# Ledger of designs, part 26: VHH binders against q07589

Target 1, 356 residues: q07589
Amino acid sequence: MSRILVIGAGGVGVITALSLWLKKESDVSLVVRSDYDRVLKHGYTIESCDYGRLEGWRPHHIYSSVEDAASAADNQGYNYIVVTTKNIIDGPVNSRVSNIIRPVLEKNKELHGPQLTTHILLVQNGIDIEKEIWAEFPREQYRYTVLSGIQLIGSTKIGSGHISQVGQDHLSCGAFDPQDAAAIQAANDFVRMYSNEGQNFVEFDPRVRYSRWKKLLYNAAINTSTALVGLDVPRCLEFGVNKKSTEIEVFHPAMREIIAIAASEGIIIEEEFITMFTEITRKKVFKPSMCVDCEKGQLMELEVILGNPIRIAKRNGVATPTLSILYNLLVLVQAKLKERKGLLKFDEKTATLVDE
Key: E = the ipSAE of ESMFold2; O = the ipSAE of ESMFold2 at other seeds; V2 = 0.75 times the mean of E and O plus 0.25 times the DockQ between their complexes.

## First folded at step 10 (VHH; framework vhh_7qbe_3)

Design i5 (at its last look DockQ between E and O 0.85; V2 from the best seeds 0.00; counts 0 for: pae O 2.1 > 2)
Fold by ESMFold2, look of step 13:
Structure i5 (fold): chain B 356 residues (1-356), chain A 118 residues (1-118)
Amino acid sequence: as target 1 above (356 residues)
Amino acid sequence: QLQLVESGGGLVQAGGSLRLSCTASGSTYAMGWFRQGPGKEREFVAVISGSGGKTYYVDSVKGRFTISRDNAKNTLYLQMNSLKSEDTAVYYCAARGYSEGWYSFDYWGKGTRVTVSS
């Protein structure tokens, strides 16, 4: 039986834990932060389009921190670490994925040495998100794989210990290294452990890098633009000059630039997806996730969605006039959010940033 | 180690044509061409999928250059037509391998020089 630690107890993380728990093939642990005491005493209330209503539900184990989860492994450790937190690489250092997962990797190594391979599943947006893990955990010292989870789900925490899922869960899971047989097997095993026939949809993804670059057409062009202006997609399209300028002058050029960057990395994305991603939410009045994050005063996944592609473009000699404007304006929005959260300080007498 | 060897560069008049070749010492995934003009940074030009079924070109060469490959011969080609003085550059063959560097083009040739006389 696989021992799985899910990190992050938002709408995505809780449904992830529930789906694994319902399959009865896994020992499921969840790290719960702000809601820990409430969930410990009363469990979760979950209203799910996939699984119905549950009241008083807990996974097999809950912990208030990753450190506690690691120390409580009953000398067995974890087979999987599933990271469902947002990846804010320009945020606080304790929020970096490598720092979040380190206690578990160290404990697994202490308990099992090379005999336990830790499978790290990143259910997060963006590209190059696995690089920090490779850099921080040398393969000579740690036994692990890194897996990609691309999840489309409409699940939200609507109160303390209260989750509302209104959109069916779709998960694509694959190995970042397509030549790592252990990672491929672990991804296929996770697909099996996560699949609840007739209730969710989960599939193995044999081309993780292609899938992540393709999703960037939407994320780098639309998610970012809506976050900048605070509008849902239909409003962005209807408010444009002649109801056309947003798609012609912003969305499509940004998407073409992503296609060019991916091509410069050897990944060819079909141009027909520009139209597909522009149309997919044209008539659906809701705000994409980055727009929602910005309006809630939360830091955006700006670097993994825009910063990383732009850095690749600079390295490969690919022009990004549209993406660069979006990025530089959103860097200012991110700095504003950081200032409001106390992570940056501006000295108005000198008109300069205060160095830490 | 995968080796890439370019050939076919030379001096050509504006409006003329050249065909570049790049022979790989083994099988590859996607292959592409980059170029570096005098005093400029290296820039992406074109890419072809491992199967040869899909291609992409930067706008400055689209319609004038054709990338192709012959997988039986492990050879990549770049047919360059209607050459302009701004096409003057050292052209580099690049390939994605299956090992370290699977995220980007990690194997590079030494380049072949193309000079376009006005």
Scores: ipSAE 0.637, ipTM 0.882, lowest interface PAE 2.0, mean pLDDT 91
Fold by ESMFold2 at other seeds, look of step 10:
Structure i5 (fold): chain B 356 residues (1-356), chain A 118 residues (1-118)
Amino acid sequence: as target 1 above (356 residues)
Amino acid sequence: QLQLVESGGGLVQAGGSLRLSCTASGSTYAMGWFRQGPGKEREFVAVISGSGGKTYYVDSVKGRFTISRDNAKNTLYLQMNSLKSEDTAVYYCAARGYSEGWYSFDYWGKGTRVTVSS
């Protein structure tokens, strides 16, 4: 039975733990931070369009930190680490994925050395998110695979220990390294362990980079634009000049730039997806995740969604006038959020940032 | 390991045509063309899928350039029509040694020079 540690107890992480728990093929642990005491004593209240209403629910184990979860892995370790936190490259060092997962990798290595391969599943947005893991954990010292989870789900934490899932759970899981047989097998095994027939949709993804570039059309064009202005998609479309300018001068040009960047990396995305992603939420009055993050005062996944593709574009000589404007404005929004959180400091006497 | 050899560059008058070739020493997946103009950074031009069924072109060359490949000969082509002085560059062939998965363009030719005179 696979031992799975889910890191991140937001809407995505809790539903991930629930889906694994319901299948009854894995031992499910969840790291719960701010809600730990509440969940320990009362469990979760979950209102799910897929799984129904649950009260007092807990996975097999909960922990208040990754360090505690790693310590508790006394004689077996974890087969999977499922990371559902936001990937904020420009955020605090302790929030970097490599630092989050390090205690578990070290513990697995102590217990089993090369005999236990740790499968790291990144259920996070963006492109090139696996590269931090490769850079920080040399394969001669650590035994692991890196898997991609692309999740389309409408699930949010609406209160302490209270999760509301209004969008159906769809997970695509694959290996970042398509030549790694162990990673491919681990991704297929995870699909099996996550699949609840008739309730969710889970599939193996044989083309992880294609899938992530495709999703980036939506994230880099729509998620970013709505975050910048604080509006849902229908309002962005209706408020535009002649009810068309947002779509034809912002969304579509940004998506075309992403298609060009992907093409410069050898990944050809069909232009029909520009229209498809624009239409899928035209009549749905709710704010995309980055917009929600910004309004809640939380840092955005700005670098993995815009920064990384723009850096690729610069390397490959691809023009990104629309994406660059969005990025530069959102860098200012991110700095505003960081200032409010005390992560950077502006000296008003000199009109300059305070540096270390 | 994989080697790419470009050919077909030369001097051509504006409005003229030129065909570039790139022969690979073995099988490839997606292949593409990049170019570097005088005093400029290298920039992406066009890509074709491993099967040859899908293509993409940057706007500046759409309708004028055609990328194609002959997989039996491991050869990539770029047919350049209606050439402009802005097309003057060293053209580089690029290839992926793997499918669309993990790697990007890993292999590069040494380039072939195209000069478009007015």
Scores: ipSAE 0.633, ipTM 0.881, lowest interface PAE 2.0, mean pLDDT 91
ESMFold2, look of step 10: ipSAE 0.575; ipTM 0.860
ESMFold2 (binder alone), look of step 10: mean pLDDT 85; pTM 0.873
ESMFold2, look of step 11: ipSAE 0.604; ipTM 0.872
ESMFold2 (binder alone), look of step 11: mean pLDDT 86; pTM 0.877
ESMFold2 at other seeds, look of step 11: ipSAE 0.589; ipTM 0.865
ESMFold2 (binder alone), look of step 13: mean pLDDT 85; pTM 0.873
ESMFold2 at other seeds, look of step 13: ipSAE 0.611; ipTM 0.872

Design i6 (at its last look DockQ between E and O 0.92; V2 from the best seeds 0.00; counts 0 for: pae O 3.4 > 2)
Fold by ESMFold2, look of step 10:
Structure i6 (fold): chain B 356 residues (1-356), chain A 118 residues (1-118)
Amino acid sequence: as target 1 above (356 residues)
Amino acid sequence: QLQLVESGGGLVQAGGSLRLSCTASGSTYAMGWFRQGPGKEREFVAVISGSGGKTYYVDSVKGRFTISRDNAKNTLYLQMNSLKSEDTAVYYCAAEGYSEGYWSFDYWGKGTRVTVSS
């Protein structure tokens, strides 16, 4: 039975653990930080459009830290590490994905040497998110694969130990390296272990890079713009000059720039997706995830969604006037969030940034 | 180790045409053209899928340049029409390869010079 560690106990992570648990084909562990004591004592209350209402639910194991989860492996280790946390490259060093997963990778290596291949599934937004893993864990020293999880789900933590899922769970899972047979097998196995027939939609993704670049049309143009102004998509569209300037002068140009960047990397995305992504939430009065994170005072996934594509564009000689303006304004928003959290200090007497 | 050799560059009058070729030493996936003008950074121009069924062009060349390939000959083409002085550059052929866990343009030719005179 596969041993699976889910890291991140937000709306996505809890439903991920629940879906795996319901299938009864895996041993499911979840790292729970802020809600640990509540969930230990009383379990989760879950209201799910896919799975119904559950009271007092827990996966097979819960832990208050990744370090504790790694120590509890009991000479077994984990076959999968499923990372559902936000990927904040410019955030605190201890929140880097490589640092978060390191205790498990080191423990697996101590227990099994080369016999256990660790499958790292990144259920996170953005592009180039796997590069940190490859850079920090040389393949000659560690046996692992890196898998991509693209999840479309409307799931939110609405209180301590309380999860509300109002959007059906769609998961696309594939290998970042399409020539890695072990990764392909692990992705297909995960699809099987996550699939609850008639309740969710789960598929193998044979073209991870294409899928992530395509999703970036929405994320780099709309998620970012709504976060900048604190408005839902319908308001962004209706408040524009002549009710058109936002989509014509912001959303569409940003999406066209993403298509050009992807093309410069050999990935050709159809222009019809510009219209599709613009229309998919036109009449849905809700704020995309980056906008919600910003309003909650949480750091944004700015670098993996907007910074990374801009850096690729610079290397490949692709113009990004719209994306660059969005990025530089959001860098200021991110700095404001960091200052609020105490991660950045400005000395008002000298009008300068305080280094540490 | 894939090798790429460009040809077809030269001097041409504004409004004229040139066709560039790039012969690969073996089968290739996606291929593309980049260019570097005098005193400028290298920039992306156009890409074509491995099968040849899909293409993309930057705005500055749309309607004037056509990328194509002949997989039986392992050859990539760039037909350049209505040339402008701004098109003066060394043109590089690039082919998709796998490195650092990514499919990216890892193979490059040495370039062929195109000079557009007024």
Scores: ipSAE 0.434, ipTM 0.816, lowest interface PAE 3.4, mean pLDDT 91
Fold by ESMFold2 at other seeds, look of step 10:
Structure i6 (fold): chain B 356 residues (1-356), chain A 118 residues (1-118)
Amino acid sequence: as target 1 above (356 residues)
Amino acid sequence: QLQLVESGGGLVQAGGSLRLSCTASGSTYAMGWFRQGPGKEREFVAVISGSGGKTYYVDSVKGRFTISRDNAKNTLYLQMNSLKSEDTAVYYCAAEGYSEGYWSFDYWGKGTRVTVSS
């Protein structure tokens, strides 16, 4: 029975823990920060299109920090760490994924007996999100694999200890390193442990880089545009000049630029996906996730969705006029959010940023 | 380790054509062409999958350039038609290698010069 630590108790993380718990093939721990006392005393109330209504639900274990979860594992450790937090690489240092998971990996060095390999599953948006892990944890010093989770789910926290899932869970899980046999096996095992037949959809992803670049067509063009203007996709399309300018002058050019960048990295994405991603939410009056995050005052996953591909484009000599405009405007939106959170200070007397 | 040798560059009149070749010292995965014009940074031109079944071209060359490969000969080609003065550059072939946990363009030739007059 695998020991699985889920980090992040938002809508995604709680449903992830629930799905694993329902399958009855794993020992499920969840790190719950702000809601810890509420969930300890009363459990979760969950309204799920996949699983129905649950009241007073808890996974097998809850912890208020990753440090506490690592200590509680004693000499056993965790077979999987599932990271469902937003990946804000331009955010606070202690929120970096490497720092979040470090207590578990450091505790693994203190275990007695056979060395444990911990499988780190990143259920986060964007590309190149695994590079920080590889850079911070040299494989000669740490035993782990890095897995990719591409999730399509409509799940949100609607109150303390209250989760609403209105969109069915689809998870694609694979190995970032396509030649790491242990990672491939771990990804297939996770698919089995997460799959609840007839309720969710879970599949093995044999081409993680391709899948993440393909999803960027939607994320870099549509998620970003809707976040910038605070509108759902149907409104963005209908409010455009002649009901056409948004898709023709914004969505499609941005998607073509992503295809070009991926191609410069050897990843060839079919152009018909431009039409597919434009159409799948045309009639869905629902705000994409980055727009929702912005409305909640949360920092956006801007760098992993737009920053990283633009940096690749610069290195490879690929033009990105549309993506660059979107990125630089969203950098301003992100700065506004950081200022409100006290992460950025503007001195109005000098009209300059405060350098520390 | 893997060696890439370009050939086929030269001087050509605007509107003309030229075919570049790149011979690899062994089997390869995805391969591509990049170019560097006078006083400019290197830029991506085209890529072809390892099997040869998928291709992609930057807009400035689409419809004029054709990338292809012959895996039996370990050779990559770039057929360049309707050449323009803007196509003047040193052309580099690149090949995908496996390192740092996935495939990336790690191998590069030394380039072949293409000069388009007028």
Scores: ipSAE 0.429, ipTM 0.815, lowest interface PAE 3.4, mean pLDDT 91
ESMFold2 (binder alone), look of step 10: mean pLDDT 86; pTM 0.883

## First folded at step 11 (VHH; framework vhh_7qbe_3)

Design j1 (at its last look DockQ between E and O 0.80; V2 from the best seeds 0.00; counts 0 for: pae O 2.1 > 2)
Fold by ESMFold2, look of step 11:
Structure j1 (fold): chain B 356 residues (1-356), chain A 117 residues (1-117)
Amino acid sequence: as target 1 above (356 residues)
Amino acid sequence: QLQLVESGGGLVQAGGSLRLSCTASGSTYAMGWFRQGPGKEREFVAVISGSGGKTYYVDSVKGRFTISRDNAKNTLYLQMNSLKSEDTAVYYCAARGYSEGWSFDYWGKGTRVTVSS
C-alpha cells in the first residue's frame, strides 16, 4: 500500500487527501499547520460537490510539520510527497520547495535509497518548478522522481477545519522527464490511486512541458493582470477602452510572447489558444487565484509564472515588452506585500531599504 | 552523443536567397534555428516539431524564411528568401535530442551568412 504525504492543508490539499483516502488504496498523511489542534480534536467538516458532506473526517495521519511527518515515517518512509503549497521562490527561504521536502528526502537517504524511491508530485503553478529540486538533490545522493500535477478545482478553506469544494476536481498527472520510466509508472499509479470514477476526473499527462506552457498563457496574461488591478475577468474586459483594449493590448500580446518563448524552447503552442483562454471566463464573474492571493495579503507565485519565462526569453533572444512591464509592476506589488508582512523594511527618513 | 553539422552559409546580395542545412547524427525531437549577429546576443529564429507538422517563426523572418525537415535523412533546412542586411549572422542549428535538460540540448558550431547591400 502506498504511503502518501500531502503537504499543504488548504482547500486543494485537503480534497487531495480526501480523494486518496476514499479510494482506499493508500495510506494518507497530511501536514496541517494552523488548523492542527482543531482537526486533531474534531476532524474536518467538508462540503464537496464531488463527495458530499462529511463530518469529523481525518486522513489516516495528521502532523503539525513536515519534520514531524518525516520523523514519524520511521523505517517505512513515504512513496509519494504531494506538494500543494504555493511556490514562492522570492519568499522566505524555508518556503522554498527544496527546503520543505528536505526532511523527508534526508530520512529516505538514511534508509539507504535503494529500498525506496520517493516520488515528488508538484501540484503547483508555473514553469521550471522542478529544476530547483534536481539542482538541490543530486541523483547520485538521493533516490527520487519528480512528477507534475496540473489541477483545476474550486476548493477553499472557509473556516477552521472547514472546507468547501464547489468546483469538480480535474487532475492531470505526468512525469517531468519523459524518458524516466520510473517516473512515468509512478504518475500512472497516482492517477489510479486518485481516481474516484464518476466523482472526479484524473488523467495521465504524456506531455507535461507542453501542458504547463499552454496553461501559462492564462496565468502569465490574465492571472497577473487581474492581480495587478484587483478585478475579475469580466470587469477587466468590460472596463477596457471601447470594451476591447484589455484583450487587444494586454492579454493577447502577453499570450503571444509566451507562445514565442515556448517556441524558443522547442514547444509549439497553437495560436487558437489565445482566443480560447480569453473567452473561457469572459462571462464568469470570479477572480483568478493570483488576484485572490494578492487581496488576501499573501505573496504571489510571481517568479514561477513570469520571472522564469522572462529569464528563458532573455537567454533565447525573445522580446517580451508586455510581459516585462507586467513583471516589473508586479515586483512592486510583491514588495508592498512583503513590507506589510514584515519581510521587507523601508526607512522613510533616508528613503532607502533597510536591507540590501 | 548527438552531433549537428550546419552547411550552406555564404555571401549573398540583399534580396537574394540562401538555403541552410543541418544534419543530425541521430533522431531528434523539435529542431530549430538561432542566429547571432555582429556584437549581438544569440536570438531565436524558427522551430519545427519532431514530426514536421508544426512550425513557428519570429516576426522578423515570417513570410521570408521557411523551416522544414526530412526525418529519413535526419536533416533540418532553412530556406531564406528576400534577405536583408539585418539577417547577417552566424546561424546555429539546435535540437532536442534526449537529455535531462529543458531547452534545446544540442547545438551545431554554426554557419555564417553575410548579406551585402
Scores: ipSAE 0.623, ipTM 0.878, lowest interface PAE 2.0, mean pLDDT 90
Fold by ESMFold2 at other seeds, look of step 13:
Structure j1 (fold): chain B 356 residues (1-356), chain A 117 residues (1-117)
Amino acid sequence: as target 1 above (356 residues)
Amino acid sequence: QLQLVESGGGLVQAGGSLRLSCTASGSTYAMGWFRQGPGKEREFVAVISGSGGKTYYVDSVKGRFTISRDNAKNTLYLQMNSLKSEDTAVYYCAARGYSEGWSFDYWGKGTRVTVSS
């Protein structure tokens, strides 16, 4: 049976592990860092709109670090690495995905060489998130596939070992390389192992790059704007001048710029989605994930949502006036969060950043 | 491997028209046009889907340029009307080899368009 390591024990990661565990078709391991001792002794308390209330729940194995999980592979390694952490490429170096997964990929290679293909499933927002993996792990030296997971779920950690899921889990899983038959098979296998019919919705995604660019309309325009101002979507729409200015002068222009950037990469997103994403939560008092992260004092997925598209735009000669303003203001918000976490220091005597 | 050859560039008076062609050595998915003006970086102009059913144009050329393709001839076209001096550039044909996988991986050598006032 497939051996699956889930990395990241936030709301998404724990529900991912739970869904796999409930299906009973895989051996599920979870890396539980700060909550390890609590979960080891007491298990998780989970309140899930999909799976009900559970107390004392654990997956088949838990580990306090990825290094420990790799060492404990019992000479078999892992078939899947499921990365559910936030992708903060401007954050600490140890939080980079390539660094996070390296111990497992090296252990698989040590144990099995080319006989074990490692399926790396990125359940993270943004675009170009797979490129780091391709750059850091040459295919001549490592046997792996890279899979895309687009997960729409409302699940948060509300305390040590406590998960609240209020939004149904919808997972779309596919191969970043649509010509890689092994990746396509692995994505379909994951859909099967994740699916709990009647409790969640899981599907194979045959067009992962199109899907990620399409989702970016919402993420780059709405997720970002709500995070800047600390407001839910209805408030951002209703508080605009004449109840229109924010959608006409911020949301729509930002989305049009994303469509242009995608087009410059050969991916044509229908302009009707501008209206669809503007309307989808207009009447739902709901804060998108970036806004929630910011309110929790956590770093934002800024580079994979805005930085990467802007870098593509610069390379392709696409103008991004709206996205650039959003990005640069959010760079300041991110720096404020980093300062509060002790990752940046400002010397008020000299009015300069302190070199670390 | 896949090769792209542009043609149809030349000197044209402002307000005039030109038609660019790009012949591919084999089948392609999405294809597009980029351009590089004197002393400037290359910039995106327009794209067409593999089937030819969907197009996108940057605002500066919308309504004046028409991208099209003839898949039987493996040829991409750019009909350029109402040309302006700002359209002066080397125009590059670009193609994707995978339907939804990669950025534009194949590029032509370019064809020069000069728009005189």
Scores: ipSAE 0.614, ipTM 0.879, lowest interface PAE 2.1, mean pLDDT 91
ESMFold2 (binder alone), look of step 11: mean pLDDT 83; pTM 0.854
ESMFold2 at other seeds, look of step 11: ipSAE 0.593; ipTM 0.868
ESMFold2, look of step 13: ipSAE 0.617; ipTM 0.878
ESMFold2 (binder alone), look of step 13: mean pLDDT 84; pTM 0.861

Design j2 (at its last look DockQ between E and O 0.02; V2 from the best seeds 0.00; counts 0 for: pae E 11.3 > 2, grease 25.5 > 24.2, placed apart)
Fold by ESMFold2, look of step 11:
Parts: structure tokens; C-alpha cells; sequence
Structure j2 (fold): chain B 356 residues (1-356), chain A 118 residues (1-118)
């Protein structure tokens, strides 16, 4: 039976743990931070369009930290690490994915050496998110694979230990390295372990690079723009000049730039997806995830969504006028959020940043 | 290589009904219907999961159109009720394909024409 550690107990992480738990083919552990005591004593209340109402639910194990999960009873390690946290590479060093997962990788190596391959599933937005892991954990010293999870789900923590899922769970899972047979097998195994036939939609993703670049059309153009202005998509569209300027002068140009960058990396994305992504939430009055994160005072996934593609564009000689403006304005928004959190300090007497 | 063949299009008066069918040459994952009206770009209409357990519709057809599938026959359906003149289009069947390196709607039928007369 696979031992699975889910890291991140927001709406996505809890439903992920629930889906795995319901399949009864895995031993499911969840890292729960601020809600740990509440969930330990009362369990979760879950209202799910896929699975119905549950009260008092817990996965097989809960822990208050990844360190505690790695030190757990039996010391058998984990087959899968499922990371559902936001990927904030410009945030605190302890929030970097490599540092989050390190206790488990070190423990697995200590306990099993090469006998256990750790499958790291990144259920996170963005491009090049696997590269930090490859750089920090040399493959000759650590036995692991890196998997991609592209998840569409409308699931939110609406209170301590209370999860509301109003959008059906769709997961596409694949290997970042399409030549890594172990990763391909692990992705297919995860699809099987996560699939609850008739209740969720889970598929193997044989084209992880294509899928992530395609999703970036929405994330780099719309998720970012809504976060910058604090508006849902319908308002962004209706408030534009003549109800047209937002899509014609902001969304579409940004998406065309992403298509050009992806093409410079050998990934061809069809232009009709520009219209598709513009239309999927035109009439749905809700704020995309980056907008919500910003309004909650949480750091944004800015670098993996905009920074990384812009860096690729610079290396490949692709012009990004629209993306660059969005990025540089959002860097200021991110700095404002960091200042509020005490992660940087501006000295008003000198008008300079203290922690350059 | 997967092939898709649509049928069931035709002329119908506003308020009427039509049922479109699409037969696939093999097993499929998610399948969907798209349409292209005169002088317009192709647009999404509806999609159904591989198992048939989940569906999605564009708002303009929600409540009027029903997508379904019969996996034993490798056939996708679109029941179109309360048809409006704005539903006039060529309707295309699409399927997620298991093409080397690609996971998208890679397979398309040639389309079937639906004309709704006022």
C-alpha cells in the first residue's frame, strides 16, 4: 500500500487527501498547520460536490509539520509527496519547495537508500517548477521522480477545519521528464489511486510541458490582471473601454506572448485557446486564485507564473511588452505584501530598502 | 489514429429538437461538441468525461442541450432542445486523443450542419 504525504491543508490539499482516502488503496497523511488542534479533536467538516457532506473526517494520519511527518512512528518513509502549497520562490527560504520536502527525502534516504524511490507530485501552478528540485537534489544521491499535477477544482477553506468544494475535481497527472519510465509509471499509479470513478476526473498527462504552457495563457494574462486590479473576470471585461479594451489590449496580447515563448521552447499552442480561456469565466462572478491570494494578504505565485516565462523569453529573444508591464507592476504588489508580512523593510528616513 | 464521424444534423424550426451523434473508431477519453456559426470562429458547446459521469455546457445552451455517451458503441450524443436561430452552426465532435506527446482535443470530425429556421 503506498504511503502518501499531502503537504498543504487548504481546500485543494484536503480534497486531495479525501480522494486518496476514499479509494482505500493508500495510507494517507496530511500536514495541517494552523488548524492542527481543531482537526485533531473534531476532524474536518467537508461539503463536496463530488463526495457529499462529511463531518468529523480525518485522513489516516495528520501532522503539524513536515518534520513531524518525516519522523512519524514506524519510520517507513513515504512513496509519494504531494505538494499542494503555493510555490513562492521569492518568499521565505523555509517556504521553498526544496526546503519543504527535504526532511522527507533525507529520511527516505536514511531508511531505504536506493530501495525507495520518492515520487514528488507538484500540484502547483507555473513553469520550470521542477528545476529547483533537480538542482537541489542530485539524482545520483537521491532516488526520486518529479511529477506534474494540473488540477482544476473549486475548493476553499471557509473556516477552521471546514472545506467547501463547489467545483468538480479534475486532475491531470504526468511526468516532467517524458523519458523517465519510473516517473511515467508513478504518474499512472497516482491516477489509479486518486480516481474515484463517477465522482472525480483523473487522467494521465503525457504532455506535461504542453499542458503547463497552455494553462499559462490563463494564469499569465487573467489571473495576474485580476490580482493587479482586485476585480473578478466579468468586471474586468465589462469595465474596459467600450467593454472591449481589457480582452483586446490586455488579455489577448499577454496570451499571444505566452504562445510565442512556448513556441521558442518547441511547444505549439493553438491560438483558439486565447478565446477559450477568455470566455470560460466571462459570466462567472468570482475572483481567480491569485486575486484572492492578494486580497487575503498572501504572497502570489508571481515568479513561476510570470517571472519564469519572461526569463525564458529574454534568453530566447522573444519580446514580451505586455507580460513585462504586468510583471513589473505585480512585483510592486508583491513587495507591498512582503512589507505587510515583515519580510522586507523600507526605511522612510532614507527612502531606501533596508534588506536589499 | 482515432476517427470521428458526426451525423444527425438538419433543418429544424425554432423551438424544435435535434439529436446529434458522433461515432468514434476506438476508445476515447473526454469528448466534446464544438460549433461554428456562419462567419464566426469555432466555439465550445459541451464536454463529457470519459466515464460519462461529468458534463459541462456553455451557458447559452445550458438547460436546453444534453451531452451523453454510450461507451459500448463508442458514440457521443448531443440532444438539442428548444433550438434557437442562434444555434445555427456546423457542429463538430472532438475527442481527447492519446497522440504521442499530446493531450488535447486532437481529433475532430468533419462536422454536421444544423440550421434553425425562424
Amino acid sequence: as target 1 above (356 residues)
Amino acid sequence: QLQLVESGGGLVQAGGSLRLSCTASGSTYAMGWFRQGPGKEREFVAVISGSGGKTYYVDSVKGRFTISRDNAKNTLYLQMNSLKSEDTAVYYCAAYGYSEGWYSFDYWGKGTRVTVSS
Scores: ipSAE 0.008, ipTM 0.162, lowest interface PAE 11.3, mean pLDDT 87
Fold by ESMFold2 at other seeds, look of step 11:
Structure j2 (fold): chain B 356 residues (1-356), chain A 118 residues (1-118)
Amino acid sequence: as target 1 above (356 residues)
Amino acid sequence: QLQLVESGGGLVQAGGSLRLSCTASGSTYAMGWFRQGPGKEREFVAVISGSGGKTYYVDSVKGRFTISRDNAKNTLYLQMNSLKSEDTAVYYCAAYGYSEGWYSFDYWGKGTRVTVSS
């Protein structure tokens, strides 16, 4: 039975743990931070469009930190690490994915050496998110695979130990390296362990990079724009000049730039997805995830959504006038969020940043 | 180690045509062309999928350039028609490879010079 550690107990992480737990094919552990004591004592209250209402629910194991989870794996280790946290590479160093997962990788190596391959599933937005893992953990020293999870789910934490899922879970899982047979097998195994027939939708993704670049059309153009202005998509569209300018002058140009960048990396995305992503969100009166994060005072996944594609564009000689404006304005929004959280200090007497 | 060798560059008058070739030493996935003009940064030009079924061109060459490949010969082509002086550049062939840790255009030719006189 596979031993699975889910890291991140937001709406996505809790439903991920629940889906695995319900299938009864894995031993499910969840890292729960601020809600740990409440969940230990009372369990989760979950209102799920997929699974109904659950009261007092817990996975097989809960831990207050990744370090505790790694220690508690004594002589067993974990087959899978499922990372559902936001990937904020410009945030605190301890929040870096490589630092988050390191205790488990080190413990697995100590217990099993080369005989256990650790499968790291990144359920996070953006492109090139796997590269930090590959750079930080040399394959001469660590046995692992890196898997991609693209999840569409409307699930949020609405209170301590209280999860509301109003959007059906759709997960696509695949290998970042399409030639890594172990990763492909691990992704297929995860699809099987996650699938609750008739309740959720999960599939193997044979073209992870294509899928992530395609989703980036939405994330880099729409998710970012709504976060910048604090509006849902219908309002962004209706408030534009002649009710057209947002779509024609912001969303579509940004998406065309993403298509060009992906092409410069050998990934060809069909032009019809530009209008498709606009149309599927046109009537949805709710704020996309980056807009919600900004309103909650949480740091945005800015670098993996905009920074990384812009860096690729610069290396490959692809023009990004629309994306660059969005990025540089959102860098200021991110700095404002960091200042409010105490991660950045500005000295008003000198009008300069305080260097720590 | 995959090798890419470009050929077909030369001097051509504006309005003329050239065909560039790039022979790979083995099988490849997506392949593409980049170029670097005098005093300019390298820029992406066009890409073709491994099967040859999909292509993409930057706007500045769309309708004038055609990318194609012959997988039996491991050869990539760029047919350049209606050449303009701004097309003057060193043209580089690139191939998509799956180097562990980094999978992007990993393999590059040394380039072939195209000069468009006006």
Scores: ipSAE 0.381, ipTM 0.773, lowest interface PAE 3.4, mean pLDDT 90
ESMFold2 (binder alone), look of step 11: mean pLDDT 86; pTM 0.872

